# Designs tried in a protein design chat: VH-VL binders against S-adenosyl-L-methionine-dependent tRNA 4-demethylwyosine synthase (TYW1). Part 35

Target 1, 149 residues: S-adenosyl-L-methionine-dependent tRNA 4-demethylwyosine synthase (TYW1), of Arabidopsis thaliana (Mouse-ear cress) (q8rxn5r50to198)
Amino acid sequence: GKIFFISQTGTAKALAQRLHELCASNDIAFDIVDPHSYEPEDLPKETLVLFIASTWDGGKPPKNGEFLVNWLGESAEDFRVGSLLLSDCKFAVFGVGSRAYGESYNAVAKELSSRMIGLGGLEMIPVGEGDVDDGELDRAFQDWCDGVI
Key: E = the ipSAE of ESMFold2; O = the ipSAE of ESMFold2 at other seeds; V2 = 0.75 times the mean of E and O plus 0.25 times the DockQ between their complexes.

## First folded at step 22 (VH-VL; framework fv_nivolumab)

Design r18b (from r17c with light chain D92Y; at its last look DockQ between E and O 0.86; V2 from the best seeds 0.00; counts 0 for: pae O 2.2 > 2)
Fold by ESMFold2, look of step 22:
Structure r18b (fold): chain C 149 residues (1-149), chain A 121 residues (1-121), chain B 107 residues (1-107)
Amino acid sequence: as target 1 above (149 residues)
Amino acid sequence: QVQLVESGGGVVQPGRSLRLDCKASGFTFSRYWMHWVRQAPGKGLEWVALISWDGSYKYYADSVKGRFTISRDNSKNTLFLQMNSLRAEDTAVYYCAKRSPDKYFSGFDYWGQGTLVTVSS
Amino acid sequence: EIVLTQSPATLSLSPGERATLSCRASQSVSDWLAWYQQKPGQAPRLLIYDASNRATGIPARFSGSGSGTDFTLTISSLEPEDFAVYYCQQYYNTPLTFGQGTKVEIK
């Protein structure tokens, strides 16, 4: 499996490392992946993918994930790729955001989920919605992890 | 088993409208981009339009753009083609077509039997 | 728009003979080309996809080759049921387009 972190300030990366350790403690092997170094055309080969994604101001993805997020958006509108591309891929998404941004709250995580579903992916659980400002981020993340594992 | 059944064809005068239905069964219709293809009597195949799995994206051949509207109702497993401002050149058998189940589009593996639209004064 | 030109328009052959059908694209379509068979009063039937792969249930006497702009459908030994019209179709880009057809008829 793969854990992708999409991080501006390092929070999503730290959570991805925590998830990786939790998976290893349960005998579940994952690779932590910086999407900047990942070729999106390899995604159809993946069978299990976990995303930990933060949202930058204005609903934008952090730079390390920009190419992957854009690729997913372009693919979702391409008839040749269609809606079966990721039909062998199970996935889950946890978002790191702030409700202070209103409509942009966890926009990247929600976009990732929408695009993965549109490309045929099987969503394991609903998008996890973390809020860095409400003091409940760790509980939200742990609840999401429990659902994934 | 996969089935596609077109209906709604008939004889109409130029300038009139007609709606075609395509009822689908035997596959998860809501997961598939769908297409219309037509064939004038004694002529070759002409692709007409496509619609994405959720209806959010549509594309039309230039010959029908602005006159035809493709749509779908996933709760009824039905694809539609609304044909307005019909012309004699639109006379054809109209097929709905399903893409192959491969990860990338690899041709149309199932076609309906077609429904004939005749546009004649 | 990508134009597909099929040749010949008509191919008159006897059962047991080899049929060679050509499809040429106005621009590269990579391998993203299909071949269909159509008999009178019937919907088209997918034969070949991705230039060279036989669709499910298609006999081994049908084979496809080529890439880019030049494609060939070969029927190694014609059976009586193979006398029909054959179309190539590209799915490289929208609008999707078909060739004008090659009729394979009994001599």
Scores: ipSAE 0.573, ipTM 0.831, lowest interface PAE 1.6, mean pLDDT 91
Fold by ESMFold2 at other seeds, look of step 22:
Structure r18b (fold): chain C 149 residues (1-149), chain A 121 residues (1-121), chain B 107 residues (1-107)
Amino acid sequence: as target 1 above (149 residues)
Amino acid sequence: QVQLVESGGGVVQPGRSLRLDCKASGFTFSRYWMHWVRQAPGKGLEWVALISWDGSYKYYADSVKGRFTISRDNSKNTLFLQMNSLRAEDTAVYYCAKRSPDKYFSGFDYWGQGTLVTVSS
Amino acid sequence: EIVLTQSPATLSLSPGERATLSCRASQSVSDWLAWYQQKPGQAPRLLIYDASNRATGIPARFSGSGSGTDFTLTISSLEPEDFAVYYCQQYYNTPLTFGQGTKVEIK
């Protein structure tokens, strides 16, 4: 499987590393992937994908994930690509955000889940919603990890 | 077995409205973008509209834009076409159509039997 | 809007003859073109997709060729059941469009 981190300040990357360690402790092997260097056309070949994604101002993805997120959005709106492209892919998404931003709270993670579903992906569990400001980020992340594993 | 069954056709006067239903079975309807195609008596095929799997994207032929609304209810496996301000040139057999199950669009592999809409005074 | 122009409008041929149907696009559609057969009172039937691939269950006498703007459907030896109207259809861009049809009449 693959764990993608979409991170501006390193929080999502650190959580992806924790997930990787937790999976390894349970004898589940994943590769941690920086989406900046990932070819999006390879995504239909993946069978299991986990995303840890942060959201910043304007609801935009951090730069390292921008191309992948945009590619998913363009593909999901293309009738020729269709809603069956990712039919063999299971996925889950955890978002890192702040409720202080209102409507932008975890917008990237929510968009990512919506696009993956629209392309035919099988969502394993609901989007995990982490809030860096409420003191519950670690608990939310651990609960999400328990659901994925 | 894939089945598409249209209903709701009939004879109506110009300016009136009709709603067509397309009941789907034998495939995971909620995963498929769906289409309407029509054919005037003795004429060729004309694509009418499409709708994305979740209803968030809709696209219409210019001939019907502003008058027709495509919609779907995935819980009932049903596709709809609301036709308002009907004109004589809307007289046609209306088909719903399903794309093939390939990862990319490769034609319409299943069509309904069609339902006739006649717009006349 | 991409216009598909089919020719001829009508082919009158004898059983066993070769039928050649043309479809021309007003701009390139790559190979994203399908052919359908339609008999009176019936819905269209998919014959060919992606310009040259036969759909499931379509007899080998049907073949498609072409790319870009110029496409051909060939029926190598006409059978009585091949009397029908044939339509090409592009799926390169919205709006999706069909040609106006070629009627094949068996003499």
Scores: ipSAE 0.441, ipTM 0.772, lowest interface PAE 2.2, mean pLDDT 90
ESMFold2 (binder alone), look of step 22: mean pLDDT 92; pTM 0.945

Design r18c (from r17c with heavy chain S100G S106H, light chain D92Y; at its last fold request DockQ between E and O 0.96; V2 from the best seeds 0.00; counts 0 for: pae E 2.5 > 2)
Fold by ESMFold2 at other seeds, look of step 22:
Structure r18c (fold): chain C 149 residues (1-149), chain A 121 residues (1-121), chain B 107 residues (1-107)
Amino acid sequence: as target 1 above (149 residues)
Amino acid sequence: QVQLVESGGGVVQPGRSLRLDCKASGFTFSRYWMHWVRQAPGKGLEWVALISWDGSYKYYADSVKGRFTISRDNSKNTLFLQMNSLRAEDTAVYYCAKRGPDKYFHGFDYWGQGTLVTVSS
Amino acid sequence: EIVLTQSPATLSLSPGERATLSCRASQSVSDWLAWYQQKPGQAPRLLIYDASNRATGIPARFSGSGSGTDFTLTISSLEPEDFAVYYCQQYYNTPLTFGQGTKVEIK
């Protein structure tokens, strides 16, 4: 399996490291992946993918995830890629956001979920919605982790 | 077994409207982009339109753009083609079609039986 | 719009003979080209995809070749059920387009 972190300030990366350790303690092996060094064309080969994704200024993805997020968007709107591209792939998404962003709250995580579904992916649990401003991020993350595992 | 069944064809006067239905079964309709293809009597195949799995994206051949609307109802496994301002040159057998089960589009592996639309005065 | 031109328009042959059908694109379509067979009163049947791959259940006597703008469908030894109209189709760009067809008929 793969855990992708899409992070600007390191919060999503730190959460991905926590998830990786939790999985390891439950005998579930994952690779932690920085998406800037990942070839998106390999994604159809993955059977289990977890995303920890923050939303940056203006509802945009952090730089390290831009290429992957753009690739997913382009693929989901391309009839040649199809609607079964990721049909062998189970996934889950946890968003790291702030309600101060209003309608852009966790926009990247929501977009990832929408695109993965449109490409045929099986969503394991609903998008996890973390808020860095309300003091409940760790609890939201733990609840999401419990649902994944 | 994958099955696509078109209905709604008939004889209509130029300038009138007609709606075609395509009822789908044997596959998860809501995951598939869908297409309409037509064939005028004695002529070749002409692609007409496509619609994405959730209906958010649609594309039309220039010959029908502005007159035809493709749509879908995933709760009823049904694809639609609303045909307005019909012309004699729209006379054709209309097929609904879809890609096969491979991860990439490899042409149309599944077709309906077709429904005939005749536009004549 | 990418125009596909098929030749010949009609190919008159006997069972057991080799059929060679041509499809030429107005611009490169890479290898994203399909071939279909259509008999009277029936929907088209997919034969070849990505220029050279047989669709599931298609007999080995059907083969495709070419890339870019020039494509060929070959039927190595015609059987009685192979007399039909054949269409090429590109899926490189929208709008998707078909060639005008080649009729393969009994001499």
Scores: ipSAE 0.561, ipTM 0.828, lowest interface PAE 1.7, mean pLDDT 91
Fold by ESMFold2, look of step 22:
Structure r18c (fold): chain C 149 residues (1-149), chain A 121 residues (1-121), chain B 107 residues (1-107)
Amino acid sequence: as target 1 above (149 residues)
Amino acid sequence: QVQLVESGGGVVQPGRSLRLDCKASGFTFSRYWMHWVRQAPGKGLEWVALISWDGSYKYYADSVKGRFTISRDNSKNTLFLQMNSLRAEDTAVYYCAKRGPDKYFHGFDYWGQGTLVTVSS
Amino acid sequence: EIVLTQSPATLSLSPGERATLSCRASQSVSDWLAWYQQKPGQAPRLLIYDASNRATGIPARFSGSGSGTDFTLTISSLEPEDFAVYYCQQYYNTPLTFGQGTKVEIK
């Protein structure tokens, strides 16, 4: 399996490391992946993918995930790709956001989930919605982790 | 067993409208991009339009853009083609078609048997 | 739009003969080209995809070759059921386009 972190300030990366450690303590092996160094065309080969994704100002993905997020969006609208592309892939998404963004609250995580489903991916649990401003981020993350594991 | 059945063809005057239906069975219709292809009597094949699996993306041939609307109802496994401002040049057998089950588009594996639209005075 | 030009317009041949059909694209379509067979009163049937791959259930006498702009469909030994019209189709870009067809008929 792979854990992708999409992070600007390191919060999503730290949560991905926490998830990786939790999985390892339960004998579940994952690779932590910086999507900047990942070839998106390999995604259809993955069978299990976990995303920890933050949303930056204006609903934008952090730079390290921009290419992957854009690739997913383009693939979902490309007649040549098809809606069966990710049919072998199970996934889950946890978002790191802020309700101060309004409609952009966890926009990247929500887009990832929508695009993965639209390309045929099997969502394991609903998108986890973390808010860095409400003091409950760690509890939301732990609840999501319990559901994934 | 995959089946595509077109209906709604007929004879209409220029400038009028007609709606075609394509009923699908034997596959998960809601996961497949769908297409309309037409063939004028005695002529070759012409691609008309496509629609994404959820209906959010549509594309049309220039010859029909602005006059035809492709749509779908996934709860009824039905593809539609609304044809407005019909012209004599739209006279054709209309087929609905689906791509194969592969992850990438590799041509149209299944076609309906078509419905005839005749546009004449 | 990508124009596909098929030649010849008509092939008049006997059963057992080899048929060679050409499709030329106005610009490169890579190998994203399909061939279809159509008999009178029937919908088209997919024969070849990605220029050279036979679709499921297509007999080995059908083969495709080419890439870029020049493509060929070959029927190594014509059977009675092979007399039909053949179309090439590109799926490199929208709008998807077909060639005008090559009719293979009994001499």
Scores: ipSAE 0.576, ipTM 0.829, lowest interface PAE 1.5, mean pLDDT 91
ESMFold2 (binder alone), look of step 22: mean pLDDT 93; pTM 0.949
ESMFold2, fold request of step 23: ipSAE 0.434, 0.450, 0.420; ipTM 0.795, 0.807, 0.794
ESMFold2 (binder alone), fold request of step 23: mean pLDDT 92, 93, 93; pTM 0.945, 0.946, 0.951
ESMFold2 at other seeds, fold request of step 23: ipSAE 0.366, 0.486, 0.368; ipTM 0.766, 0.808, 0.762

Design r18d (from r17e with heavy chain Y57W, light chain Y32W; at its last look DockQ between E and O 0.96; V2 from the best seeds 0.00; counts 0 for: pae O 2.1 > 2)
Fold by ESMFold2, look of step 22:
Structure r18d (fold): chain C 149 residues (1-149), chain A 121 residues (1-121), chain B 107 residues (1-107)
Amino acid sequence: as target 1 above (149 residues)
Amino acid sequence: QVQLVESGGGVVQPGRSLRLDCKASGFTFSRYWMHWVRQAPGKGLEWVALISYDGSWKYYADSVKGRFTISRDNSKNTLFLQMNSLRAEDTAVYYCAKRGPDKYFHGFDYWGQGTLVTVSS
Amino acid sequence: EIVLTQSPATLSLSPGERATLSCRASQSVSDWLAWYQQKPGQAPRLLIYDASNRATGIPARFSGSGSGTDFTLTISSLEPEDFAVYYCQQYDNTPLTFGQGTKVEIK
């Protein structure tokens, strides 16, 4: 399995590390991956993928995830690969955002989920929606982790 | 196992409209981008249109753009082609077609038997 | 739009002979080319995909070759059921396009 973190300020990376530790405690092996160093063309080979993603300025992905997010969007709209490319891949997404962004609230996580589904991925649980401003981020993350594990 | 059944063909006058249906079975229809292909009597094959798995993206051949609309209802496993402002040159057998189950598009592995549309005065 | 030109228009041969069908694209389509067989009153049947791969259930006497702009379908020894019309089709770019067909008929 792979855990991708898409992080601007380090919050999503810290949560990904926490998820990795929880998985290891349950004898579940994952690699933590910075998508900046990941080749997206390898994604069809993955069978289990977890995303921890923050939303940055204007609903844009943090820089370390831009290439992967853009690749997913382009692929999902391409008739040659769309709908079946990731048909062997289970996934789940947790978003780190703020309701102060309105329509951009967790936009990157929602886009990731939409694109993974559009490529044929099997969503394990609904997108986890974390809000850095409501004091419930840790509880939301833990509940999401419990659902994934 | 896989089956595609077109219906709705017939004889219509130029300028009229007609809707074709394609009912699908034997595969998870909502995961497949779908296509229409036509063949005028005694002529070759012409690709007409495609629609994404959820209906959000559509593309048309120039010969039908602005006159034909492709659509789908995933709850009923049905693909549609609304044909408006029909012309004599639209006379053809219309096929619906699907790609194979592989991760990449490798051509059309299944076709319906087709439905004939004749546009004449 | 990518134009596919097939030659010859008609190929008259006897059972047991080798058939060689040509498809030329107006610009490179890499390997993204399929071949179909169509018999009278029937829908087309996929024979070859990605220029050279046989589709499921297609006999070994059918083979495809070529890349870029020049493609060939070969039937090594014609069987009675192989007399039909053959179409090439590209999927490099939208709109998808077909060649005009080559009819393989019994001499």
Scores: ipSAE 0.575, ipTM 0.828, lowest interface PAE 1.6, mean pLDDT 91
Fold by ESMFold2 at other seeds, look of step 22:
Structure r18d (fold): chain C 149 residues (1-149), chain A 121 residues (1-121), chain B 107 residues (1-107)
Amino acid sequence: as target 1 above (149 residues)
Amino acid sequence: QVQLVESGGGVVQPGRSLRLDCKASGFTFSRYWMHWVRQAPGKGLEWVALISYDGSWKYYADSVKGRFTISRDNSKNTLFLQMNSLRAEDTAVYYCAKRGPDKYFHGFDYWGQGTLVTVSS
Amino acid sequence: EIVLTQSPATLSLSPGERATLSCRASQSVSDWLAWYQQKPGQAPRLLIYDASNRATGIPARFSGSGSGTDFTLTISSLEPEDFAVYYCQQYDNTPLTFGQGTKVEIK
């Protein structure tokens, strides 16, 4: 399995590390992956992926995840790959956002979920929605983790 | 077993409209992009249109743009083709078609039996 | 739009002979090219996909070759059921397009 963090300030990365530790304590092996160095065309080979993704200015992904997010969007709109490319892949997404962004609140996480579904991925649980500004981020994350495990 | 069944063909005058249905079974319809292909009597195959799995993207052959609308209802496993402003050159057997189960599109493995549309004055 | 031009329009051959059908694309379609067979009153049947791969259940006498703009369908030894119309079809880009067809007939 792979845990991808898409992080601007390190919050999503820290949560991904926490998820990795939780999985290890349950004897579930995962690799933590910085998507900047990941080849998106390898994604169809994955059977289980978890995303921890933050949303920043204008609803855009942090730089380390831009290429992967763009690749997913382009693939989901390509009739040659859409529908079935990720049909063997289970996934879940937790978003790190701020309600101050309004309509862009957790936009990256929501886009990831939409694109993975459009490529045939099996969503394990609904998108987790974290808010860095409401004091409930850790509880929201823990609840999401409990659902994934 | 994958099955595609077209209906709604018939004889109409130029300038009129028809709607074609394609009822699907034997697969998870809502995962697949769907296509219409037509063939005029004694002529070759012409791709007409496609629609994404959720209906959010649609593409048309230039010969039908602005006149034909592809749509789908995933709750009824049905693909539609609304044909407006019909012309004599739209006379054809209309097929619905889909890709196989592979991860990539490799052409049309599955076709319906076709439904005949005749546009005559 | 990518135009596919098939040649010849008609190929008159006897059972047991080798048939060679050509498809030329107006621009490169890489390997994204399929071949179909169609008999009167029937829907088309997929023969070859990705230029050279036989679809499920297609006899070994059918083979495809080529890449880019020039593609060939070969039937190594014609059987009576092989006399039909053959179409190439590109799926590199929308609109998807078919060639105009090659009729393989007895003579």
Scores: ipSAE 0.482, ipTM 0.797, lowest interface PAE 2.1, mean pLDDT 91
ESMFold2 (binder alone), look of step 22: mean pLDDT 93; pTM 0.945

Design r18e (from r17e with heavy chain Y53W Y57W; at its last read DockQ between E and O 0.98; V2 from the best seeds 0.00; counts 0 for: pae O 2.4 > 2)
Fold by ESMFold2, look of step 22:
Structure r18e (fold): chain C 149 residues (1-149), chain A 121 residues (1-121), chain B 107 residues (1-107)
Amino acid sequence: as target 1 above (149 residues)
Amino acid sequence: QVQLVESGGGVVQPGRSLRLDCKASGFTFSRYWMHWVRQAPGKGLEWVALISWDGSWKYYADSVKGRFTISRDNSKNTLFLQMNSLRAEDTAVYYCAKRGPDKYFHGFDYWGQGTLVTVSS
Amino acid sequence: EIVLTQSPATLSLSPGERATLSCRASQSVSDYLAWYQQKPGQAPRLLIYDASNRATGIPARFSGSGSGTDFTLTISSLEPEDFAVYYCQQYDNTPLTFGQGTKVEIK
């Protein structure tokens, strides 16, 4: 399995490391992956993928995940790829955002989920919605983690 | 197994409208992008239109843009082609077609039997 | 729009002979090219995809080659059931387009 962190300020990366530790304590092995160095064309080979993704200005992905997120969007609109590309892949997404951004709240996580579903992925649980400003981020994350494992 | 059954063909006058249906079975219709392809009598194949798995993307051949509308109802496993402002040149057998179950598009490996549309006075 | 030109228009051959069919694209389609067989009154049947891969259940006597703009379908030894019309089709970009067909007929 792979845990992808899409992070601007390091919060999503730290949560990904925490998820990795929780999985290890439950005898579940994952690799933590920086999507900046990941070749998106390898994604169809993955069978289990977890995303921890923050949303930055204007609903845009942090730079380290920009290419992967754009690749997913382009693939979902490509008839040559269709909705079967990720049919062997289970996934889950946790978003790190702020309700102060209004309509852009966790936009990247929601887009990731939509694109993964559109490419045939099996969503394990609903998108986790973390808010850095409400004092409940850690609780939301832990609840999401419990649902994943 | 996979089955695609077109219906709704017939003889109509130029300028009139006709709707074709394609009923699908034997596969998870709602996961597949679907296509219409036509063939005029004695002529070659012409791709007409495609629609994404959830209906959010549609593309048309220039010969039918503005006159034909592709749509789908995933709850009924049915693909549609609404053909307005029909012309004699639209006379053809119309096939619905789909890609196979592989992860990538590798051509159309499943076709219906076709339904004939004749546009004449 | 990508135009596919097939040659020859008609290929008159006997069973057991080798058939060579050509498809030329007006611009590169990489290897996103398929070949279909069609008999009268039937829907097309997929033979070859990605220029050179046989579709499931297609006999080994059918082979495809080429990339970019020049493509070939070869039937190494014609069987009676192989007399039909053959179409190439590109799926590099929309609109998807077919060649005009090559009819393989019995001499």
Scores: ipSAE 0.555, ipTM 0.830, lowest interface PAE 1.8, mean pLDDT 91
Fold by ESMFold2 at other seeds, look of step 22:
Structure r18e (fold): chain C 149 residues (1-149), chain A 121 residues (1-121), chain B 107 residues (1-107)
Amino acid sequence: as target 1 above (149 residues)
Amino acid sequence: QVQLVESGGGVVQPGRSLRLDCKASGFTFSRYWMHWVRQAPGKGLEWVALISWDGSWKYYADSVKGRFTISRDNSKNTLFLQMNSLRAEDTAVYYCAKRGPDKYFHGFDYWGQGTLVTVSS
Amino acid sequence: EIVLTQSPATLSLSPGERATLSCRASQSVSDYLAWYQQKPGQAPRLLIYDASNRATGIPARFSGSGSGTDFTLTISSLEPEDFAVYYCQQYDNTPLTFGQGTKVEIK
C-alpha cells in the first residue's frame, strides 16, 4: 500500500507518519510517499492508497501534491480511462483543514475523493474531515484510522 | 451477459424530433461512459456522441452539434439521444456502444442491435 | 478532428489470398487505433485494438501493425467468412472517428 501526504505546513506529513507507525505496529506494511516524487501514471498499479491532504489558500493543494491532484482531475475527465482506471484500487482520504476557510474547508480532500471515485476507486470509508482549529483533530484522525485499519 | 437494446427509431419528416433509448443490462451501467454511433444505409460508421459515467461531460460530432442531446438515467440503466431538427442526412441505423471492462479504452466491444431512423419527406 | 483515410475502397480477392488494408490518419494517433469487421445486417465486430492486439476470440490470421499515422490490417489467408467491410477507428482524441471503410469482396 501507499500513504500519500499532501502538506504545506507539515501537519498532514506528521499524521501520515503516525498512520504509518500504527500500521507497522499492526504488521501492515505501507510506503509513505511524497507525491512530488511519485509518477502518477504508476497509480493504476496500486491496490491500496491512503491520502492525508491539507487544503491551502483558495482551496488549492499544497505544491508537493499539485501535479498528482491535477493529473487525477484530468484523468477523470478522459474517456479513455475516466471510470475504470483505478477499478482495482481501494482508497481512503483524510483531510486536514480549517473551518476558517469557509467553503474551501477540506476542499482538496473532497476533490481527491471525487476524482478517485470517478476513476473507479473503491472508497473504504467516508472522507475524514480534520480541523486544525477546533481541538478535535487528533480524535477525528484516530477515528478515521480505526475505520481504515 | 452485456446487453444493449435500442428503441425509438421510426420514420419522421425533416425538422421533426425523435428520442432514442438504449436499455442496458449485465454490467454496472453507472460506471461506463456511453456512446452513440450511426450508419447511413450503405455507408460507413460515424461516431455521434459520448457521455461520461455521471453525465457531467458530453461530446458531439460536428454534424449533430446543437441539434442532438445525449443524456442518461443511471437509476433506470438507460442512455438517451434526443434528436431535434432532423435532416435527411440523419437517416441511419443508430447503435449504442460501450467499451470493454479493461482499465483502458480498447475500442467498442459491445454494441446494441441498432434502431433505424428514417428522415423522409 | 482526426481524419482516417482507408485504402483501397474495394479489395477483390479469392479465398486463400492475403489481404492488406491501409488506414492513414491526418495526424499522429500513437497506437490508439482499432479495426472492426462488419457484415450486412450486423453491428461491427472489434478485431484489433491498440494497433496490433487481437481482441478476444479473433483468429490468428488477423493481424494489425503500424503506429502514428500509418496502419495496416492483414488477413494472412482469406476464409469465406472474411468477405466483409473493414473499418479503422482512432481513439486518441475526441471526436472519435472512423475511416470510410474497405470492402473485401470475392473476386
Scores: ipSAE 0.582, ipTM 0.835, lowest interface PAE 1.6, mean pLDDT 91
ESMFold2 (binder alone), look of step 22: mean pLDDT 93; pTM 0.944
ESMFold2, fold request of step 23: ipSAE 0.487, 0.455, 0.478; ipTM 0.815, 0.790, 0.814
ESMFold2 (binder alone), fold request of step 23: mean pLDDT 93, 92, 92; pTM 0.947, 0.940, 0.945
ESMFold2 at other seeds, fold request of step 23: ipSAE 0.484, 0.461, 0.434; ipTM 0.806, 0.806, 0.763
ESMFold2, last read: ipSAE 0.455, 0.426, 0.440; ipTM 0.798, 0.783, 0.788
ESMFold2 (binder alone), last read: mean pLDDT 92, 93, 93; pTM 0.945, 0.945, 0.945
ESMFold2 at other seeds, last read: ipSAE 0.462, 0.473, 0.470; ipTM 0.802, 0.806, 0.802

